# Designs tried in a protein design chat: VHH binders against MAM domain-containing protein 2 (MAMDC2). Part 17

Target 1, 162 residues: MAM domain-containing protein 2 (MAMDC2), of Homo sapiens (Human) (q7z304r168to329)
Amino acid sequence: IECDFEENHLCGFVNRWNPNVNWFVGGGSIRNVHSILPQDHTFKSELGHYMYVDSVYVKHFQEVAQLISPLTTAPMAGCLSFYYQIQQGNDNVFSLYTRDVAGLYEEIWKADRPGNAAWNLAEVEFSAPYPMEVIFEVAFNGPKGGYVALDDISFSPVHCQN
Short names: E, the ipSAE of ESMFold2; O, the ipSAE of OpenDDE; V2, 0.75 times the mean of E and O plus 0.25 times the DockQ between their complexes.

## First folded at step 18 (VHH; framework vhh_5c3l_4)

Design M1 (from c7c with T98K; at its last look DockQ between E and O 0.73; V2 from the best seeds 0.00; counts 0 for: pae E 8.5 > 2, grease 26.2 > 24.2)
Fold by ESMFold2, look of step 18:
Structure M1 (fold): chain B 162 residues (1-162), chain A 121 residues (1-121)
Amino acid sequence: as target 1 above (162 residues)
Amino acid sequence: QVQLQESGGGLVQPGGSLRLSCAASGFTFSNYAMSWVRQAPGKGLEVVSAISTSGGYTYYADSVKGRFTISRDNAKNTLYLQMNSLKPEDTAVYYCAKLRYSGYDWGFDYRGPGTQVTVSS
């Protein structure tokens, strides 16, 4: 479960399709939805890439965008980390879930507050004793929810150092 | 230990009003969208209304639009539903729900034990 989203690689992550909100590749030469979209984390330049979701096309109260990992292939436990950016002052919710083969969703992390204008590091204790998906989810309640960006997902088999 | 406790239900005549309250504890209330859902006798759950984390966006089912008003006070960890012009079809147990944002519609993490609202002719 590692991805820097460079060179058009999504590392097996897929959107759960939604007609109004989905994760897109940002940065590089790709057209920005807003002039305020972030510089990518990996290269820290306009030429680098990241994933993002924006609220401008939201039509319903609860519109969610989900970026879903491949199923885990072996039991694992440790620290899942990633960098994210949330547009400040907007009414969105950014969460991380696991989903097992029976369809049980478990929230394992949630952004405490809208982030600052810079990239923030998240470190999440993660345990997958059975195959499961990791899901990055952003929920919007209208088109004024701003954006969320995600880059540099990695996993370490040691506990988080928080 | 999420806790949601509804209050304010009761018996009221058609055309009357009630105000429901939901006291929340055991989680950061301001981080979650909240909802009122109801279940009439022999019926499934119906989402009545929902409110965003800040209160900046609200949703109402068509059956209650214009008559019910959802609100929240994040400083008091409390969710409200003002119900005006009540009709017999509003008779139900009303639940306060902490919404789950997963990819299926109107999922909730927790709901309270509910409060009975009875509107009788």
Scores: ipSAE 0.012, ipTM 0.334, lowest interface PAE 8.5, mean pLDDT 77
Fold by OpenDDE, look of step 18:
Structure M1 (fold): chain B 162 residues (1-162), chain A 121 residues (1-121)
Amino acid sequence: as target 1 above (162 residues)
Amino acid sequence: QVQLQESGGGLVQPGGSLRLSCAASGFTFSNYAMSWVRQAPGKGLEVVSAISTSGGYTYYADSVKGRFTISRDNAKNTLYLQMNSLKPEDTAVYYCAKLRYSGYDWGFDYRGPGTQVTVSS
């Protein structure tokens, strides 16, 4: 579940297929013609990578882009942390869900408003007593453009400090 | 706890207008997209209109485009639906709904008790 998105396998994270909007790899030599994307959080340079969604591709209200982790393989309980950016002026809603094998969603985190162009640390109490996916979801409430970025997912088997 | 309460419904003649309001409480209103859904007799729920958190984006069903206008006042925790040029086909119970995001579902996790809108000559 931990991932800095610096390897080609992206730690097994995959998109739920969407014909319009998906999570893409940002950083490195990859450039977006519609948004000025940030430097990655891992290396703080153009050489690093992260995941991002660009709302410019939105065609439907409440359209969602989901980045889905592999199923957890052992019971987990602790603090899930990640860094994220939500560009100012973006009406997108950024949330974190768990999804079990029965398809049950549970929202365990939602980004505060308003967004900013700095990397923000999220710390989320996380429990997976049985196999489940972690889903980073951006729901789109407009085609204004702008991005949501995600980087450096980590897990600690202790409770979050906040 | 989340609460939504609609008002402004009633009986109106074809071509008339109504303005619905929805008072929201129990959650950070400005953090959620909101919608109006309706249920006509013998029909299922239909999303009539939706609005983004900031109000910068709106959705309208084809059947109401050009006639209905959704808006919100985040400072007042209130959602509005201005309905003009009403038709008999608009007769329904109208619900204020808090949108949820889950997979491919376009749904809501909370809605009000509804307000009756009847368009009849």
Scores: ipSAE 0.019, ipTM 0.385, lowest interface PAE 5.6, mean pLDDT 88
ESMFold2 (binder alone), look of step 18: mean pLDDT 86; pTM 0.879

Design M2 (from c7c with A50S T98K Y110H; at its last look DockQ between E and O 0.60; V2 from the best seeds 0.00; counts 0 for: pae O 6.7 > 2)
Fold by OpenDDE, look of step 18:
Structure M2 (fold): chain B 162 residues (1-162), chain A 121 residues (1-121)
Amino acid sequence: as target 1 above (162 residues)
Amino acid sequence: QVQLQESGGGLVQPGGSLRLSCAASGFTFSNYAMSWVRQAPGKGLEVVSSISTSGGYTYYADSVKGRFTISRDNAKNTLYLQMNSLKPEDTAVYYCAKLRYSGYDWGFDHRGPGTQVTVSS
């Protein structure tokens, strides 16, 4: 589930199909005509990449964009970390879920800080005793929510420090 | 607080029928798709059937197609599962599950305590 989104395979992360809003690759030569997107967290340059979703494409209330990891392949427990940006003024809800093979969701993290233009570090206690996905989800309340960006997912088999 | 409570389970002979009900409260029932999931002894959870908010779309696992029918009464906040032509392999704890959204494959975030269904001669 670790990923810096610098490779074309995106570490196996995929969108749940949504006709309106999806996670896209940002950075590099890719530009969004609707939003001024950040530089990636990995390289701190225009050469790096990250994932982002832009609320400009939202058509329905409570519409969601999900970025889904591959299934975990071995039991794991520890601290899952990632960097994220929520554009200032964004009223969207950014959450992290686990989902097992039966489809049971569990919310394990939710962004609770006001949006800003800086990369924020999230550290989440994560346990996957059996195969499951992690799902980065943005739920939209409207088309003026700006962007949410995600980069540099990492895992450590120790508890989070805070 | 979301609450789901299954009923209607029991012991039945092969070929028999049962009708499960799920009473829902603590949320706007009509705004959410619902599912029946089951867990057989020694097996993982399995999605048996799902139904959209309006009932316009239904999903069935291949193992139950043609035998099970999912339905809902939004006015009564109740989900149903009519199970006909029951087989021993249908033996499981059956759970009512609230899906997160109106779509048919959004996953669920709440589940009832379950009702036991046993099919045995």
Scores: ipSAE 0.021, ipTM 0.321, lowest interface PAE 6.7, mean pLDDT 88
Fold by ESMFold2, look of step 18:
Structure M2 (fold): chain B 162 residues (1-162), chain A 121 residues (1-121)
Amino acid sequence: as target 1 above (162 residues)
Amino acid sequence: QVQLQESGGGLVQPGGSLRLSCAASGFTFSNYAMSWVRQAPGKGLEVVSSISTSGGYTYYADSVKGRFTISRDNAKNTLYLQMNSLKPEDTAVYYCAKLRYSGYDWGFDHRGPGTQVTVSS
């Protein structure tokens, strides 16, 4: 459930396939000519890596991109933290869900304000008493939704400090 | 606000039948696929059955196939589950669940408070 996305490792995270929007590796030598993307949080340079999703390919109302963790294999509870960046003034919704094996989605966090050029820290109380996935989801209402970037996902078995 | 209210649970003997209903409000019912899910003590949720927006596609878990029938009445905003040949392992709280999107996504984001089904002699 932890990942800094370096060395092109997704740490078991996968996209839920969508024909128009998916999460991709950004930074390093990978270049996106359609949008300005941030420096990586881990190394704070253009050589570091992160995950991002960009709305430029959206074709339908409310298309969603989902980055999905491996299913948890043992009960766990604590603080899930990550760094994110949202392009300001764009129409997107960035949320964190859990999904159990029956398909129940529960929203456990939602971004509530535009990001800026700096990475923002999110700290989310997380509990998985049964097997579940953690899902980073961005919903766009059209191709002008901008981007969302994600880096440095970590978990601590103690309560969040915020 | 999405609201779902199950009814029709109760105590039945093995081999008996029950019909569950779910009244839906707060969303356009006909735009969403629906599911019945259940939770036995000490276990997570299990999808029992699902039905598409129009009712043209249905899904049943292997454990209930041939015994349970899902249906919906979009004019009454109501989801149904006919449960026949009930077994003790069908004992659970049964929940009506709204799926998140009308498209390709099978996950759900809302459920009712549930109705208890107990199958015992």
Scores: ipSAE 0.015, ipTM 0.443, lowest interface PAE 6.3, mean pLDDT 78
ESMFold2 (binder alone), look of step 18: mean pLDDT 86; pTM 0.879

Design M3 (from c7 with T98K Y110H; at its last look DockQ between E and O 0.03; V2 from the best seeds 0.00; counts 0 for: pae E 9.6 > 2, placed apart)
Fold by ESMFold2, look of step 18:
Structure M3 (fold): chain B 162 residues (1-162), chain A 121 residues (1-121)
Amino acid sequence: as target 1 above (162 residues)
Amino acid sequence: QVQLQESGGGLVQPGGSLRLSCAASGFTFSNYAMSWVRQAPGKGLEVVSDISTSGGYTTYADSVKGRFTISRDNAKNTLYLQMNSLKPEDTAVYYCAKLRYSGYDWGFDHRGPGTQVTVSS
C-alpha cells in the first residue's frame, strides 16, 4: 500500500482506464508539454518521481481518473498518509475510496480545504478488515480543472495524528 | 440530511421570463456539480442544464440553449436558473439536483420537491 513512486515501479498501483483522463508518472527526466508540474516531494527535485493527473484533455463533465492499489492481503487498521498538491484556483475534486471485492465503494477522505502551492500532508484513518482496494480519485468538470499530484503514500498501524 | 428547495416557479405568458432558485443545505455545496432537471406532463426527466463546482463550465439541453442560463453562488449555497423567452413547451416541474462524485456513475443522487413552471396563453 506504500509507495514513493521511485525506482521504476508503481508498487502495484494501476489506472482504471479512461479515454481522456489517467494518472501518469511525473518528475525525473519525464517532460510534460501540457502543464507546469511540481517537483517531487520524496527527493524535492526535478529528478524525483510522483503521480499526477491533468485536466488538459478532459472533454466531458465529471471525467474521473482512478489510481487503484493492490488488494490488501491481511487485516490492517491505522493511518494511511500521503502528500498531495492541487493546482490552485482550479475546479476539481480529489477523493480517497475503499472498494471491497463485491464492488462496494466507500469514501474515506476528500480534500475539503483549498489546495495550496505546496505539498500537503493528508492523514486518513484506514481500516481494512477484509481485502480492499484503495482508490485515489480525481474528478474534473472540464479542461480547466488543473492538476493533482500524489506522492509518498505510507501506512502506519497507529492512529492518525490530526 | 441533504436538503434542496426550489422556488421561483409560477404561471407566465409565452415570451416571459422566470428566475428559479434552489437553496441547498446538509452538504458542502461547493464540492458538487449541480443540475436543473425538468419533467413535463406525461414525460420522463430531462436534464436541462449542468454546472461545475466553481461555475466555470456549464452545459445546456439543445431545447433551451441561448434562452436559459444556469449559475451558482457558493457563498450563499444557492443554484439559479434564469429562464428567458419562455415557450409553452417549457411547462414542467423543475427540480434542483445534486450530482454525485462517488464511483463511476455521474448521475444525480438527490433532488428537491420541484417548482412548477407553466407557460400558457
Scores: ipSAE 0.006, ipTM 0.224, lowest interface PAE 9.6, mean pLDDT 76
Fold by OpenDDE, look of step 18:
Structure M3 (fold): chain B 162 residues (1-162), chain A 121 residues (1-121)
Amino acid sequence: as target 1 above (162 residues)
Amino acid sequence: QVQLQESGGGLVQPGGSLRLSCAASGFTFSNYAMSWVRQAPGKGLEVVSDISTSGGYTTYADSVKGRFTISRDNAKNTLYLQMNSLKPEDTAVYYCAKLRYSGYDWGFDHRGPGTQVTVSS
């Protein structure tokens, strides 16, 4: 589930199909005419890449964009970390879920800070004793636009420091 | 606070019938698709059946097709599962599950405590 989104395979992360809003690769030469997107966290340059969702494409309230990891293949427990940005003024809800093969969701993290243009570090206790997906989800509660960005997912088999 | 409470489970003989009910509260029931899921001893969680908000769309696991019927009464905030022609392999704890959105394909975020269904001679 670790990923810096610098490879074309995106570590196997995929969108749940949404006809309107999906996660896209940002950075590099990719341009978004609707939003001023950040530089990636990995290289902190225009050469790096990250994932982002832009709410400018939202057509319905409570639409959801999901970026879904491959299923975990071995039991694991520890600290899952990632960097994220939520554009200021965005009413979107950014959350992290696990989902088992039966479709049970568990919310393990939710962004609770005001949006800003800086990369924020999230550290989340994560346990997958059986195969699970990790799902980065943005739920759209309004048409205000703006982006959520995600980069540099990492895992450590130790508890989070705080 | 979302609350789901299953009832109607019990012990039945093979070929028998049960009707499970799920009382829902703490959310606008009619705005969410619902599911029945079950867990048999030593097995993982299995989705049994899904139903859309209006009840106009339903799905079933292959193992229960033709025997189980999911339905709902939005006025009563209640989900039902009619189980006919029960088999020993249907023995499990049955859970009522709230899907996350009005759609039927988004997984669920809440389950009740479950009701035991035992099919045995």
Scores: ipSAE 0.032, ipTM 0.460, lowest interface PAE 3.1, mean pLDDT 90
ESMFold2 (binder alone), look of step 18: mean pLDDT 86; pTM 0.873

Design M4 (from c7c with T98I Y110H; at its last look DockQ between E and O 0.01; V2 from the best seeds 0.00; counts 0 for: pae O 13.2 > 2, grease 25.2 > 24.2, placed apart)
Fold by OpenDDE, look of step 18:
Structure M4 (fold): chain B 162 residues (1-162), chain A 121 residues (1-121)
Amino acid sequence: as target 1 above (162 residues)
Amino acid sequence: QVQLQESGGGLVQPGGSLRLSCAASGFTFSNYAMSWVRQAPGKGLEVVSAISTSGGYTYYADSVKGRFTISRDNAKNTLYLQMNSLKPEDTAVYYCAILRYSGYDWGFDHRGPGTQVTVSS
C-alpha cells in the first residue's frame, strides 16, 4: 500500500469509477485548468507526481470519489502515514477507510484540519490481519471547486506515536 | 551479510540506567524498522521496543513504557535503547533485530548475539 505515485502503475491504486469525479494524477506535465495544484511532496518539484481530486467536476451533493489500494497480501499492523492537502475553502470531507473481502467498511481516519496550501502529515493506526484494501475517500458537499491532494503513502510496523 | 552487534549491557542496581547500542551493517539500515527484543530466564523472546525507518513512530511494551526510549541514527547505522528506572524484571539478554509483523505477533530477523542486562541489588 506504500506509494509515492511516481510510477505509471500507481502502485495498483484504482478509482471506483464515478461518472463525474475521480482521482487523477497531478504534477509533471499534467496541468489542471480549474485549480492551481501543488507541487508533489516527494520531490517538491514540477516533475513529481501525486493524486488529486477536484470538486469542480461534482454535479450533486454527497458525491464520492474513492481511490482504492490493492488488497494487502500479508498480515500487517502498524502506522500508516500519508501526506495530503485540502484547498482552503473546500467543503469536501477527506477520509480513509478499510474494506475487507466480506465488504466490511470502516472509517479509520478523517481530516479535521482546515484547508491550507501546505502538505499535512496524517498518521493512522492500521491493522489488516487478513486481506484488506484501504480507500481514500473524498465526499463532496457541493460543486464549490477546490482540490484534495494525496502523496507519499508509507507504512511502518510500529505504532504511531502518541 | 546482515550484521547486528549489541553493546552497553551490564550489571546495574534497581532504579539505575543503561544505554544499549546496536551497530548495523550489511544492509540498508534506513530501510528497515528495527526493534529491541529480550529473553529473560525461562521466558520466550518478547519485543520491548520498536522504531520505524525514519524514527517517527515507536512502540513500547506495556512493561517498559515510560522507562525505555528507543532511537536510531541512520547516518551511523546505529540503534539505541535508553533504559531508565530499571527493575529486576528487566533482567534479560537484549537483542537488536529487524522488525517484522506476522499478523498475530511480532517477529524478528537477523538479531545480534545479544547483550546481557542484569538488574540486581
Scores: ipSAE 0.000, ipTM 0.247, lowest interface PAE 13.2, mean pLDDT 88
Fold by ESMFold2, look of step 18:
Structure M4 (fold): chain B 162 residues (1-162), chain A 121 residues (1-121)
Amino acid sequence: as target 1 above (162 residues)
Amino acid sequence: QVQLQESGGGLVQPGGSLRLSCAASGFTFSNYAMSWVRQAPGKGLEVVSAISTSGGYTYYADSVKGRFTISRDNAKNTLYLQMNSLKPEDTAVYYCAILRYSGYDWGFDHRGPGTQVTVSS
């Protein structure tokens, strides 16, 4: 569930198919330019990489992009952390879910309205006593919903220090 | 309990204008995307327009683009639809509705009783 998205590696994360919005690799080289995107958090340079989703091609209200982790393989509990950036956040919703093997979703985090345009740190209490997926989800209300960027997903077996 | 009440309908000549209002109560209006849907006689429901929680994004059906304008006033818990250049085919009952999240499919959690709009000489 840990990933810095370097070397064109998604660490087992996959998109749930959506015809209009999906997560893409940003930074390094500008291959999928739809909007102005931030510098990578891992290397803090234009050579680093991150994941992003942009609202430019959204055609439907509340259209979602989901980035889904591999199933966890061992029980774990602690703090899941990641860096994110939201542009034009009034019209998008960025959330983190878990999903078990029976398909049960649980929202474990949601971005509030940030006052900071830079990379923000999220620290989320995370418990996976049985196999489950972690899902990063962005819902857009239209093509002017901006973007969300995600980098440096990590896990610590110690409680969050929020 | 969620309450939605449409008003502002009536009889209007082709080419005329009407402004619909929807008063909302019983929920936190500013937290929900809203829409106008209509039903012409003998037809199904058509999503006419929708607006995001803040008003920053709007959607219009092709049949009304450039003629209708959706807006909201979160301080007054009110949704609006300005309808200009009205045509006889705009004749319908217009409903104010709360959209729900469905991914690839439209869903409506609640709608009001509707207001009749008739465009005729």
Scores: ipSAE 0.011, ipTM 0.216, lowest interface PAE 9.2, mean pLDDT 76
ESMFold2 (binder alone), look of step 18: mean pLDDT 85; pTM 0.863

Design M5 (from c7c with A50S R100K Y110H; at its last look DockQ between E and O 0.01; V2 from the best seeds 0.00; counts 0 for: pae O 12.7 > 2, grease 25.8 > 24.2, placed apart)
Fold by OpenDDE, look of step 18:
Structure M5 (fold): chain B 162 residues (1-162), chain A 121 residues (1-121)
Amino acid sequence: as target 1 above (162 residues)
Amino acid sequence: QVQLQESGGGLVQPGGSLRLSCAASGFTFSNYAMSWVRQAPGKGLEVVSSISTSGGYTYYADSVKGRFTISRDNAKNTLYLQMNSLKPEDTAVYYCATLKYSGYDWGFDHRGPGTQVTVSS
């Protein structure tokens, strides 16, 4: 589930297809005409990449964009970390879920800080004793514009320090 | 109403064996991964073993690997835990459960009242 989104395969992360809002690759030569997107966290340059979703495409209330990891392939427990940005001024809700093969869907993290243009570090205690997906979800209250960005997912087999 | 009921616990000597059963009702058992969780006195919940819906994937805590075997019979809505070579440190209340992540650790989504397993000379 670790990923810096610098490779074309995106570490196997995929969207739950949505006709309106999806996670896209940001950075590099990719330009978004609707939002001023950040530089990636990995290289902190225009050459790096990250994932982002833009609320400008929202059509329905509480529409969600889900970026889904591959299933975990071995039991794991520790600290899942990632960097994220929520553009200031939007009402998007950014959460992290797990989902097992039986469809058990559980929220394990939710952004609780005001949106800003800085990369924020999230550290989430994570346990997967059987195959699970992690799902980065943005729920939208409206098409107000603005983005949520995600980069540099990492896992450590030790407990989170915070 | 979801119901889980454990059975098979008891007092055994070190090196002994027990077989726990969990009878499930009130939900489609075969659609849920199932787990055995235990809580020893003064300790937190520990996921002992988990099994996928089909049984194709199993998990064991390091402390029980090679000694415990989880299985399920979806036709009977029953979960099992064969516990061999029991040790005093296996003493705990054992719960049959569907797990729920609290955001920090595993807790119970649904669970039974538990069955006491005591390993003592």
Scores: ipSAE 0.000, ipTM 0.229, lowest interface PAE 12.7, mean pLDDT 89
Fold by ESMFold2, look of step 18:
Structure M5 (fold): chain B 162 residues (1-162), chain A 121 residues (1-121)
Amino acid sequence: as target 1 above (162 residues)
Amino acid sequence: QVQLQESGGGLVQPGGSLRLSCAASGFTFSNYAMSWVRQAPGKGLEVVSSISTSGGYTYYADSVKGRFTISRDNAKNTLYLQMNSLKPEDTAVYYCATLKYSGYDWGFDHRGPGTQVTVSS
């Protein structure tokens, strides 16, 4: 479930198909003229890569974009961490869920301080005693909500330091 | 425990005005986009208006544009609907509802018991 998104590598993450909003690769030589996008976290330059989702294509109130991990293959417990940016002043909700094979959805994290162009570190206690998906989700409240960017997903088998 | 309670309904003449309120408790109100939905007798639910978590974005059904105004006060955990120029076709039970934003299914997670609005001469 670890990924730095370089070399156009998604590490097994996939979008849940949505006709309007999906996560895309940003940075590097990939051009986007719809929004001003950040430098990546891994290389701290416009040439590095990250994943992002942008509200400019939202057509319905409360559109949701989901980036979904592969199922976990072994029991694990510890700290899931990642870097994110939320464009300042947007009204989007950025959350992290788990979903087990029985279909149980659980919210395990939600951004509580959006609106900074700098990369922020999130550290989330994570437990997968059986196969689970990790889902990065953005719910948009309209097409002028800006973007959310995600990079450097990693896992540590020790508790988060907070 | 999530609780939503609508108020402000009643009987009005055509052309009149009402202001609906919805008091919320048992959850973080400011984290939820909200909707007013209505159900006329014998009809299905119709989304009347929706408002984003901060109030910065709104949606109105075509049937109410220019006549209804949605607002929220996150400090008071209250959602409002100002209804002006009421018409007989606005007669319905009006519900306050939270919008659920998980997955690809869009629906209402919690809904109040509703308040009756009747527009009749």
Scores: ipSAE 0.012, ipTM 0.270, lowest interface PAE 8.9, mean pLDDT 76
ESMFold2 (binder alone), look of step 18: mean pLDDT 84; pTM 0.849

## First folded at step 19 (VHH; framework vhh_5c3l_4)

Design N1 (from c7 with Y101H; at its last look DockQ between E and O 0.02; V2 from the best seeds 0.00; counts 0 for: pae E 12.0 > 2, grease 26.7 > 24.2, placed apart)
Fold by OpenDDE, look of step 19:
Order: C-alpha cells, then structure tokens, then sequence
Structure N1 (fold): chain B 162 residues (1-162), chain A 121 residues (1-121)
C-alpha cells in the first residue's frame, strides 16, 4: 500500500467507478485545466507526481471519489502515513477507510483541519490482520471547485508517534 | 504536440442556439474522453458535459441538461457542443478539454484557448 505515485502502475491503486469524479495523476507534464495544482511532495518539483481529485467534475451533492488500494497480502499493523492537501474555501471531506473482502467499511481517519496550500502529514493507526483494501475518499459537500491531493503513502510497523 | 481549438462562440439572444466545435490534433483523439468546461465572469471553472471515447456515454451538468448536447466525430478529430435554449447564465468562455479515463486508465489534461459565448438581450 506504500506509494509515491512516481511509477506508471501507481502501485495498483484504482478508482471506484464514478461517471463524474475520479482521482487523477497530477504533476509531471500533466496540466490541469480546472485548478492550480501543487507540486508533488516527493521531489518538490514539477517532475514529480501525486494523486488528486478536482471537485469541478462534481454533479451531485455529496458525491464521492474513491481511490482504492490493492488488497493487503500479509498481516500488518502499525502506522500508515501520507501527505495531503485540501484547497481552502471548500467543504470537501477527506477520509480514509478500510474495506475487507466481505465489503465491510471502517473509517479510520478523517481530515479535521481547514484546508491549506501546504502538504499536511497524516498518521493513522492501521491494522490489517486479514486482506483489506484502504480507500481514500473525498466527499464533495460544497460548491464546485477545489482539489484534494494525496502523495507519499508509507507504512511503519510501529505505532504512530503523533 | 497536443492542440485543441474551440470555435463557434458568439453573441446570441436568450432562447437562441449555438454550436461549438473543437478541433483536436497532436494526439490520438479517439483514445481520450472529452469535456466541455466553461468559466463565467467572476466564477470558477465548471464542467458542462463529458463524452466517452466512443461517444456512447455522455454526461451533463444539471444546469444544461436537456438543452445542451455533446458529440464527437473521431474521424474528424472534432468535439461538438450543441447549445439550445440559451440563457444569460450560460454566458462564459467555453473550453474543450481532454478527460482522463476512470479506473485503470490515466491521461493528460489539455484544453484550448476557449471561445466566448455571450447570451444577452
């Protein structure tokens, strides 16, 4: 589930099908027509990549965009970390879920601070004793416009310190 | 080199119609979903309509549903937007843009310089 989104395979992450809003690869030579997107967190340059969702594509209130990891393949427990940005002035809700093979969702994290133009570090206690997906979800509860960005997912087999 | 060029904009009275075109070049047009987006004065960009690679699937913003029709001719590398029953609130610069696929497919976002649509009495 670790990923810096610098490889074409995107570590196997995929979108849940949505006819309107999806997570896209940002950075590099990609230019978004809808938003002024940040530089990636990995390289702090125009050459790096990250994932983002842009609410300009939203057509329904509370519509969601989900980025889904591959299933975990071995038991794991520790601290899942990632960097994220939420553009200011929007009521988008950014959350992290786990989902098991039976389809059970569990919210394990939700962004609780106002959006800003800086990369924020999230540290989440994560346990997957059996195969699970992690799902990065953005729910759009505000007017159209604004992005959520995600980069540099990492895992450490120790408890989160913060 | 990817190029998109919109045309067909202009001044029209409320209730009138316009047909926008977008000429694409420098990439395999038929491999990309396409969108029309617009920006009204003092407002942000919004998606007006989307169309799949084959044209078999289309979506519309609620504000234009029933009035606008998106289409494409992949043989001509051209995207279209038929706009009927135009309203003053449709006044904006209209852009055509590439749209990435969902799921396993990823692409680039490109857009043209835009064409002005003004709906006024």
Amino acid sequence: as target 1 above (162 residues)
Amino acid sequence: QVQLQESGGGLVQPGGSLRLSCAASGFTFSNYAMSWVRQAPGKGLEVVSDISTSGGYTTYADSVKGRFTISRDNAKNTLYLQMNSLKPEDTAVYYCATLRHSGYDWGFDYRGPGTQVTVSS
Scores: ipSAE 0.009, ipTM 0.256, lowest interface PAE 9.4, mean pLDDT 88
Fold by ESMFold2, look of step 19:
Structure N1 (fold): chain B 162 residues (1-162), chain A 121 residues (1-121)
Amino acid sequence: as target 1 above (162 residues)
Amino acid sequence: QVQLQESGGGLVQPGGSLRLSCAASGFTFSNYAMSWVRQAPGKGLEVVSDISTSGGYTTYADSVKGRFTISRDNAKNTLYLQMNSLKPEDTAVYYCATLRHSGYDWGFDYRGPGTQVTVSS
């Protein structure tokens, strides 16, 4: 589950295919320009590599981008943490789901209003007593939905510090 | 506890206007796209209009385009529907509903009790 997205490694995370919106590697050595951010230099200087999704390619209401983890291989319970950034004043919803092998989705976290412009830490109580995928999802309501960035996904076997 | 409360319905003559309001509480209103849906006597639900979380994008059923305007005020947790040039065919119970993308599909998570709009002379 853990990933810092450095060295062009996605740690087994994959996009759910969507013709209009997908998660991309940002702030790094990206040759393929799927999304262009106005402040590319600033992101490169601040954090190295991260994943991001931008609404510039959205064509209609509620386009979603999903970044999906490998299935968990052993029972685990504890705190899933990650850093995220949401562009303020934007029409997007950033959520975390689990999906089991039977296809049951469960929302386990949702960003509470657009956060500060800086990176925010999320700590989510996470339990996988059987194989599950973790899904980072952004839903956009149109091309003015802004962006969401994600980095430094980690897991600790102790409860969140909330 | 989630609550949606519609108001502003009533009896109006053809060609008249009404403004519906929907007061929301018990959830983060600005996180939900919203819909007005209606049910005419003996018919199923029809989506009248949708509005994005910020209010920047709206859609309308063909039957109401150019006559109805959806809006929202996120600071007041209120959704609105301005209804102009009303026709007898607009007679229905109008519901305020949250529109949420959950997993792979769209649906309504919460809906108010509705407000009656009757267009008749």
Scores: ipSAE 0.000, ipTM 0.181, lowest interface PAE 12.0, mean pLDDT 73
ESMFold2 (binder alone), look of step 19: mean pLDDT 83; pTM 0.841

